# Ledger of designs, part 30: VHH binders against B box and SPRY domain-containing protein (Bspry)

Target 1, 197 residues: B box and SPRY domain-containing protein (Bspry), of Mus musculus (Mouse) (q80yw5r259to455)
Amino acid sequence: SPLLTQLWAASVLGSLSGVEEVLIDERTVSPLLHLSEDRRTLTFIAKKSKVCSDEPERFDHWPNALAATAFQTGLHAWIVNVKHSCAYKVGVASDQLPRKGSGNDCRLGHNAFSWVFSRYDQEFCFSHNGYHEPLPLLRCPAQLGMLLDLQAGELVFYEPASGTVLHIHRASFPQVLFPVFAVADQLISIVRGPLAT
Short names: E, the ipSAE of ESMFold2; O, the ipSAE of OpenDDE; V2, 0.75 times the mean of E and O plus 0.25 times the DockQ between their complexes.

## First folded at step 22 (VHH; framework vhh_7mjh_2)

Design m3 (from g6 with S54G; at its last look DockQ between E and O 0.86; V2 from the best seeds 0.81)
Fold by ESMFold2, look of step 22:
Structure m3 (fold): chain B 197 residues (1-197), chain A 123 residues (1-123)
Amino acid sequence: as target 1 above (197 residues)
Amino acid sequence: EVQLVESGGGLVQPGGSLRLSCAASGFTFSRYAMSWVRQAPGKGLEWIGRIYSGGNTYYNPSLESLVTISRDNSKNTLYLQMNSLRAEDTATYYCARDREGWIFDSPEYMDVWGQGTTVTVSS
């Protein structure tokens, strides 16, 4: 039911105080991205940085990054401010996601190792394993919430301001998952929890 | 019928300028990202740049000083301004509707193409 879905989403949001802090792993950040000092904001710079170190963990072609936080069990939630970008992907990836090369095996949503909510201009999709499910959103969200329930095998994308569920994906997830990000227009930022500071 | 039609090509002298137009019809132009792509004789496709529906632009770094992409959503028209043209800029120029090209000029993600307009830079 729509009412029960709204109450469920609001209840889960109220329980976020116990979730581990999500920060970007600087070693994974593509040379096409700039990472803020607080490790929460990724900015698309459209040309590769000369200063980027040669890390085995670094994405070298697609404008991707992973969080340092790994999820193996339980219920996890995080929010990304997407207000300023019309080209981004957010979701989760397996630790097996390849980092190097221009192929689909590193392109989020185009492989078996990544599950993402994707925006490209005015079009929204959920993507996994090369399958793209259009999401006909009535408006562009300013923030995207992700809720990962590893016991139930569910990944939920929702709009925090309204509690509206945008998409639910059910799967048997691999043992280790990381929040994953891509941006190809302006910036996106991981939101601190409402009780932070 | 979804259609893109380029115009404004022709013969231009080195150092000259040219503005190409791309007229869109059969779809809601103002909702889509658009790209310009060129193909020199005997060469592969070279991505020039992208403009999102809101006006943000991103360019091939090797061309960014020579080109400017703009759009007029009220006229369903995409533009490519080219300045200081060189002989190596001789090519057929295509506009394309861009569905998830990202940072990469992927023809598989440009789902509608114009027929192209030819620019020849010669003295």
Scores: ipSAE 0.727, ipTM 0.856, lowest interface PAE 0.9, mean pLDDT 86
Fold by OpenDDE, look of step 22:
Parts: structure tokens; sequence; C-alpha cells
Structure m3 (fold): chain B 197 residues (1-197), chain A 123 residues (1-123)
């Protein structure tokens, strides 16, 4: 519910304790991306790396990457630093998202399997299934927070610094979702969550 | 009216340099990423590079050593500097406004195009 997500956001804003430890699955990382050793930072390298193994999980065209851990139930929250990038997508994707190919099937927000907040230069939108809803942001977010309620079927994008909700998307999500990322300018970095003890 | 107008094309000898310009009008140039694209005779469109509104630039790896893209937002102008030109660089060069482009974009993601300026590299 909107109220629940707001309360959750407030809780997250008050403490990072509720933020998920999200790490990138190195097997999925596009050859156009460099993944940091700590598996949190994706850097666009504009040139395909020859070092990438040919794994079926790896995106081969678009500069995409998936998180290592899927969300299946409950409430989830994570934050991405995006202050250095003017071209990125962040959100969630199902395991049905194709990995290989240059078509829209693999392009985040252009298929039925991904739900993303998108920045391209000065334009912001929410993208899903080829529909792009413009977001009239007054300023560029330095960080983006995601709140996912799989039970309620709600995905919230917010600015952590202000607590401002940027967009709410409601849908019947599949049971399994991954945080998903794309970057085509500089880098984005996942904010570290609490260490699993 | 939204418009892009390329200029600076012409005949150049191999090894020569050329600077192309693209004048933008009818929109807020400073808010948009811009790309250069070329088409050689009998060939398809080839993406050259992109510059974001903030100045970050990215190039086609095959052309990176030969080209420099810059912009002057105060003049609503995009530039393409080309050095060490070869015969295979003979093409019509287009500037385009990027709206949805990401990587080595297909032309389908560029919504405004100039008419192009022709560069001929020949001895």
Amino acid sequence: as target 1 above (197 residues)
Amino acid sequence: EVQLVESGGGLVQPGGSLRLSCAASGFTFSRYAMSWVRQAPGKGLEWIGRIYSGGNTYYNPSLESLVTISRDNSKNTLYLQMNSLRAEDTATYYCARDREGWIFDSPEYMDVWGQGTTVTVSS
C-alpha cells in the first residue's frame, strides 16, 4: 500500500539498516561494463571487454547487469548512487528477461520483463514494456532508492536525500525479481547494505 | 522548427584533417545528447560518437583514434574533428539529436537529423 511504502521509506531514510545487501552477479555483466571487486560498482567502458566469459547468463549487447540475489517475497529496499552518470537504468527484472541479443527484448524498459527508472541526459522516465512515462524532475537525483513490495505489487522510486517519491508503479509482478542495472555513462554504484551476520 | 544543419564537408587529401560543424535550432540544444553518424557510399549508417549535454563523450571504438566530438552550447553547435583521414572515411556525415540512444546507437533512436555534409577523401 502507498501508506506502507511511505512508512517503509521513512524507516529507510532514518536508517540504512533496512537496505538490502545487493551485489551484482558477475556472470550477467555485459562486456561493456566493468564490475568492481566488491561487486557494487558498474562502470561503462564503451568497449567490449574480451575478458568476459561466454556464459548464458551474460548480457551480450546492452550494458545490463543483474543482482546476484532474487527477491521472491516481502519488502525489499536498495539504493543506487547515480550522481556520476547521465545515462542509466535501475529497477527490477524477472528471470524471463532475455540476455542475448540487440533487440528490445533485452533492452530494459522495452519489454514485459523489466521495470526501470531511466535517465538519458536530461530526460527521466519510468519504462516498462515499451511504454515510457516521463518524470518531470526538477533536479537530477544523486541517489535513487527502490522499494519493492512483491505482495502488494508495488515498486517505488524515491530520492533518499529528500525522501521524495519520484514514481510508484503497481503491477502484478512475477514471483521472482532481480534488481537490474544499466549504465551507458560513467558509473553507478550500489549503496552498501548491512553485512549479513 | 527543429533543425540541424551540418557544414564543413568537402574534398580533403589522405592524411588531412577536417572539422565539421552542426548548427542546431528550434530546440534547447544544451539539454540534449548529440551524435555524429556517417554513411559511406553503398554502405549502411555508422555511428561515430556521442556527446552528452554535460560534455561526456563516447566514440565508436573503430573510429576513436581519428575523431573528436565537442560542443559549444552557447553557439548551439556540435563539432566533429577528424584527423588522419583515409579514403574509407569518404561519406556523408550527419549530426543527430539523441533521445533514447545508449550504445553505438542505431539511427532509430535519434529523432532529429541534419541533411548531412559530404566528405571526400581523395588524392
Scores: ipSAE 0.874, ipTM 0.939, lowest interface PAE 0.5, mean pLDDT 92
ESMFold2 (binder alone), look of step 22: mean pLDDT 85; pTM 0.855

Design m4 (from g6 with M110F; at its last look DockQ between E and O 0.83; V2 from the best seeds 0.81)
Fold by OpenDDE, look of step 22:
Structure m4 (fold): chain B 197 residues (1-197), chain A 123 residues (1-123)
Amino acid sequence: as target 1 above (197 residues)
Amino acid sequence: EVQLVESGGGLVQPGGSLRLSCAASGFTFSRYAMSWVRQAPGKGLEWIGRIYSSGNTYYNPSLESLVTISRDNSKNTLYLQMNSLRAEDTATYYCARDREGWIFDSPEYFDVWGQGTTVTVSS
């Protein structure tokens, strides 16, 4: 029941002390992305940046980035402002996610190491291991909330403004997960605390 | 039936300009990102650029200075303006509806194709 799901999300959110501070790991940021100084905003750039250092942790083809801090246990929550982008992916990825290459191995949602909510223009889906489940959204969310319960093995995508649960994925997650991001249109920003106006 | 039909191709002299059109039908054009792709004789497909439903446009860096993509949703039409054409720009040009297309697009990232329109740049 959508109502039950929504109530569950509300209950989980109510039990949280707050939304976690998630920062981007600069070392992982694709040369197709610009990272803000506060390490919260990823901006897509059509031309690869030449200023990026060549670290083994850095994505080199897909416009991906990982958070600096991994989740290993417990309940986690973070919010991403996606209002300005028509093409993005947000969710979680294992530390096993390859960083180098243009194949599906590095493409979020197209491999076994990532679980993402995906928008491409007017299409929304949940993607994992090359399976894409359409999400028939009535409107484009301005913000996306993620709830990750590693003990329960649940990843929830919700719209913070309404509390509407958009999708729930249940799985046996690996021990180490990172918030993961991709953007191929404009920008997305991690939000902590109150909802962005 | 979902359909894309390119037009505007032809013979043009080096340094010339050309505007291609792609007429869409059978789907809500305004809701889809669209791309232009070309294929030169004996070569593989080359992605030219993309325009989202928002109007945001992105180009192949190698072609950015030579092309402009636009759309008219009221006419269900996609456009490709090309300037300063060179012999190397000789190709069949296709419009395609994007499906989860990103940078480094492959044919699998497009779900609808036009028949193509041929552009020949020659003196």
Scores: ipSAE 0.870, ipTM 0.935, lowest interface PAE 0.5, mean pLDDT 92
Fold by ESMFold2, look of step 22:
Structure m4 (fold): chain B 197 residues (1-197), chain A 123 residues (1-123)
Amino acid sequence: as target 1 above (197 residues)
Amino acid sequence: EVQLVESGGGLVQPGGSLRLSCAASGFTFSRYAMSWVRQAPGKGLEWIGRIYSSGNTYYNPSLESLVTISRDNSKNTLYLQMNSLRAEDTATYYCARDREGWIFDSPEYFDVWGQGTTVTVSS
């Protein structure tokens, strides 16, 4: 039920111990992106780095990156600071997401391997498998929280500051999911979990 | 009716400068990303650059030194300033509403196009 999901998400958000430390896997980072030393900030460079194309795990066309940590069971939460970017995607992807090429099979939300909350300028949507559901947000969030419940098959996007649920997606997810990111304006940063400091 | 109308094209001498305008109507211009694209005679489309509603700009690296994109949201107008023009810059120049172009090789996500304005660089 949507009401029970909203109450459950608010309860989990009240537990700061449930937010995990998520770090970006340097080996996956697109040549269009710069990754910070602490592996939490992706900055869009707008020019491809020619020397970054030799890793098999690296996205070579779209400005994507994956986290290093995979989720297989249970309940997981992480937060991304998005206040500096008007062009980003955040969500989850399966290990089957291709890394190479300019086609839709590597473009987040345009394939069966990725599920993302998308912002492009003032427009927001949830995207999966080439289907784009508009999200008529009244305000641009500064932070975006993700809550993944693999037992219930739910992916929740919320605003941490207000506790507002922005979108809920229900699906039978693959057994292995990674946090996934894309940015095409300025930067986004993964917020530290409470145990990381 | 959603419309984009380019203007300011014409004949210019090599080394010259030209400013193109794109007048937008029928939608809330200030909320959308916009792109400029050109097509030289007998050639494919070449993306020039993008400007977000914030004013942040990103350019095709091969054209970066030639062009500057700006917008005036109060006038619903997009601009393209071009400098040091060469004969190879002869093309039809289009403005487009950019609904998820992301990077410079995805123009299929531009949903509204102008008719274009022609720029000819010759002595």
Scores: ipSAE 0.739, ipTM 0.869, lowest interface PAE 0.8, mean pLDDT 87
ESMFold2 (binder alone), look of step 22: mean pLDDT 85; pTM 0.855

Design m5 (from g6 with F104L; at its last look DockQ between E and O 0.70; V2 from the best seeds 0.78)
Fold by OpenDDE, look of step 22:
Structure m5 (fold): chain B 197 residues (1-197), chain A 123 residues (1-123)
Amino acid sequence: as target 1 above (197 residues)
Amino acid sequence: EVQLVESGGGLVQPGGSLRLSCAASGFTFSRYAMSWVRQAPGKGLEWIGRIYSSGNTYYNPSLESLVTISRDNSKNTLYLQMNSLRAEDTATYYCARDREGWILDSPEYMDVWGQGTTVTVSS
């Protein structure tokens, strides 16, 4: 429920203990992106990298990347610092998301396999399956939090600094979802979760 | 009406410099990313570069050393400075408004175009 989501968001905002340790899968990183050594920062590059290997998991056209670990059950939360970027997508994607090609099937938010919050310059929207719902934000968020409840079938985007919920999407999600990212301006960084002890 | 109007094209000698302007009207210019694109005779569209509302700029790697893109939001104007021009730079130059430019060379995602200004580099 929206109320439960708000309460959960509040609890997450109160402590980062519930924030997932999300790392980028280097094998998926587009040649348009540079991945930091700590596997948390994606930087858009104008020149395609020639160093990237040709793994079947690698996005080859769109500036996309997937997290290394999938979510299969339960509640998940992660935060992305987006303050430096005017063009990014963050959200989740299923393992059915194609990796190769320039078509909409690989373009986040333009296929049935991805659910993303999208910024392009001053426009914000939620995108899924080619439907783009405008989000009338009053200001640009510096950070975006994602809350995923696979059991309830809810994906929430919120601003961590204010606790403001920006968008809630309800759907029957597939059993396996990955945090997904795209950036076409500067960089975005995943906020570090608690270290596994 | 949403409109872009390029200007500043003309004849220039090899090694010369030229500054193109693009005047925007009918929309809030300061809120949009803008691109320059050119088309040489008999060739396809070539993306030159992009500037976001933040001022962040990105260039075609093949042209990066030759061009500078800037904007003046107070004048609703986009600029393209070109230096060390060569015969190969002869083309019609277009400014365009970006809406979904998630890749650098994505003219298909530009929703507003000017009529273009022609640059001829010749001795």
Scores: ipSAE 0.872, ipTM 0.936, lowest interface PAE 0.5, mean pLDDT 92
Fold by ESMFold2, look of step 22:
Structure m5 (fold): chain B 197 residues (1-197), chain A 123 residues (1-123)
Amino acid sequence: as target 1 above (197 residues)
Amino acid sequence: EVQLVESGGGLVQPGGSLRLSCAASGFTFSRYAMSWVRQAPGKGLEWIGRIYSSGNTYYNPSLESLVTISRDNSKNTLYLQMNSLRAEDTATYYCARDREGWILDSPEYMDVWGQGTTVTVSS
């Protein structure tokens, strides 16, 4: 039930005792994105940066980036400030997500390697493997929280300010998952973990 | 019935300017991203730019000095201002409702198209 799910999410967040420290892996950042010095803010720059990097891990077409942090077991939570962007995707991707090319293999949510909460203008969905589940949100969240329980096989999207669960996806996830991001309007920022200044 | 109707096309001299309009009806225009796309004779579709419901715009880099996209949500109208036109800008210009064009325009993500308006740049 929605009430039991919300109670579960609240109790798990309390037991986790804090938000994970998540930073963007600069080597993965698309040339369409600018990464801040603190590795937390991705800004869409609308045309490819003149950065000349042949990093094998860098996305070269879609405006994607991965976090440096890998999750293999247990419970993990992180928060992204999305209030400035009307075009973004946030979620998790396996280490097998391809980095190069203009096809669906690198387009988040359009392949078997990525699971994302997606916003495009006023429309929201959860996307995985080319299936796009509309999410009928009444208002645009300012922050998105992610909770990943790898043992239970659950990925929860919630709004931190209200505690409202926006979506739950249940699946058998691959062994290694990274937080993944895309932005095509303005910017998104990973919220600092505890004790960060 | 969802409709997009372009207007304002015609013959223009090289170096000239033209403003195209796209009248929207049958949907809540102010809640959707919109794009302009063009097709030169015998060529494929070329995305011009996108405007989100917020008014934020993003352009094909090769065209960004040529064009300005704007919208008037109170009139359900999308605009394309074109300046310093050249013969290679001769094309049919379409407006489209943009559902997930993202950074590349794909026909399957623009779900409503106008019939187009033809712009011819010649002496």
Scores: ipSAE 0.734, ipTM 0.862, lowest interface PAE 0.8, mean pLDDT 87
ESMFold2 (binder alone), look of step 22: mean pLDDT 85; pTM 0.857

Design m6 (from g6 with R31K Y58W; at its last look DockQ between E and O 0.82; V2 from the best seeds 0.80)
Fold by OpenDDE, look of step 22:
Structure m6 (fold): chain B 197 residues (1-197), chain A 123 residues (1-123)
Amino acid sequence: as target 1 above (197 residues)
Amino acid sequence: EVQLVESGGGLVQPGGSLRLSCAASGFTFSKYAMSWVRQAPGKGLEWIGRIYSSGNTWYNPSLESLVTISRDNSKNTLYLQMNSLRAEDTATYYCARDREGWIFDSPEYMDVWGQGTTVTVSS
């Protein structure tokens, strides 16, 4: 797999040059989340913040958020620090993902529009369309890397520190995908990509 | 058999304190997040708080100042310390194992429940 080769190369070389700058779209951030000023850190909050109900892009129930920039073609890579959180989801979602509501249609991994790696305490799984595939991890990842090849139709979850592939999902992805995030414990943070020259 | 058993309930005066215990058996307690939930007479379930296996705790904002959740994995026991109890805190208190408790107001995502212990706050 080209993705595996690239992952290996990145791991061996220790290069983050291929890691993209991913920022959170503040308009999508759930009222259960606080977004850092640099738009990289999502912190779960106990009390819902007051947000404008007229923002159609904003998740209103689940602690979700989308990245500001969509992926449409090519190979994409980003990394999320998850070491502080016992409850999170990371992956991709299509623009068809509903934003409003408490149903499974808005719950990441429980609908056809999201593909996520999920942690809840000591349980890890890959979730899509209500199917949850357990991932028997030996330890909790401090970071999660995502590799998305839209042409090949592959989404890879890996542990950057070890280069271990945690899960590979193959599918015919829609034309437009966003990095998607959820956190229900402490915080998760997107690793900064290379500085723009 | 997977089981949770609450204890420590009883009659307490307003302003008093009470510590509830929940004994777990039949599963690896230390690997699971646990929650406390209560139900007052004639009311629905109210989530109190959660503790992850890591020890991270989260509370219902309305109750955060009044409760502390802890766990002793060596004893397979979950605790709920309640202080400054009021009449409105009268309820049956349940411990529950969390499996997908992503939001505070979703007791339905808890898969194991105890029988509950009743707390009555009255002068």
Scores: ipSAE 0.854, ipTM 0.928, lowest interface PAE 0.6, mean pLDDT 92
Fold by ESMFold2, look of step 22:
Structure m6 (fold): chain B 197 residues (1-197), chain A 123 residues (1-123)
Amino acid sequence: as target 1 above (197 residues)
Amino acid sequence: EVQLVESGGGLVQPGGSLRLSCAASGFTFSKYAMSWVRQAPGKGLEWIGRIYSSGNTWYNPSLESLVTISRDNSKNTLYLQMNSLRAEDTATYYCARDREGWIFDSPEYMDVWGQGTTVTVSS
């Protein structure tokens, strides 16, 4: 039920005093991206840097990156500032997400290993396994919140400023999930949690 | 119904400049990203650049010193300015509606294409 899920999401967010500390894993960062010193900001640079492609965990074609923190059980929340980008994907990916190649297996949302909220210009969708569900947003969010409940098998995208739920995906997720990111315009930044570890 | 029509191609001497236009109709032009793509004779497609509805532009690094993309949303028109043209710039130039090109070589995600306009650079 949509109402029951919204009540659940509000209750869970109220039980959390803040959001988790999520940092980008520099070993995964595509050569098309620059990672800030604090490991929170990904900037699209359009021209492949001379980063060593020999690193097995590095994406070499798509402008992707993973967070360093893995989620295995429980309830997790993090927020991304997306105000400055009109082309990004944010969500979760399994540890089985391939890193190399130009195929759909590495393109976020186009495979069974990734689940993403996607913006491309003025179009928003949720994407998984090559299926793209249009999201009829009335305005472009400045921040995107993610709430992952691994026991319930739910991934929630919400707008932190209003508490509005933008999308809910229900699935039996794999055992290990990482926050995942892609940028093809300007930058996105992970918002620092109130109680960083 | 949905159409893209390129114009402005022709014969140009080496070192010359040319501006191509792409007239859009049948859709809300101001809501979509747009790309320019070219195909030299006997070659594959080469992506030139993208402009988002915001006006932000991203170029193929090998071409960024030679080209400028702009748009006029009030006229439903996309432009490609090319300077210092060389013989290797001889190609058919296409405009395309870009629905998820994401990176510089994803032409399969251009869902509407123009017929192309031919630019020939020769003396």
Scores: ipSAE 0.717, ipTM 0.868, lowest interface PAE 0.9, mean pLDDT 87
ESMFold2 (binder alone), look of step 22: mean pLDDT 84; pTM 0.848

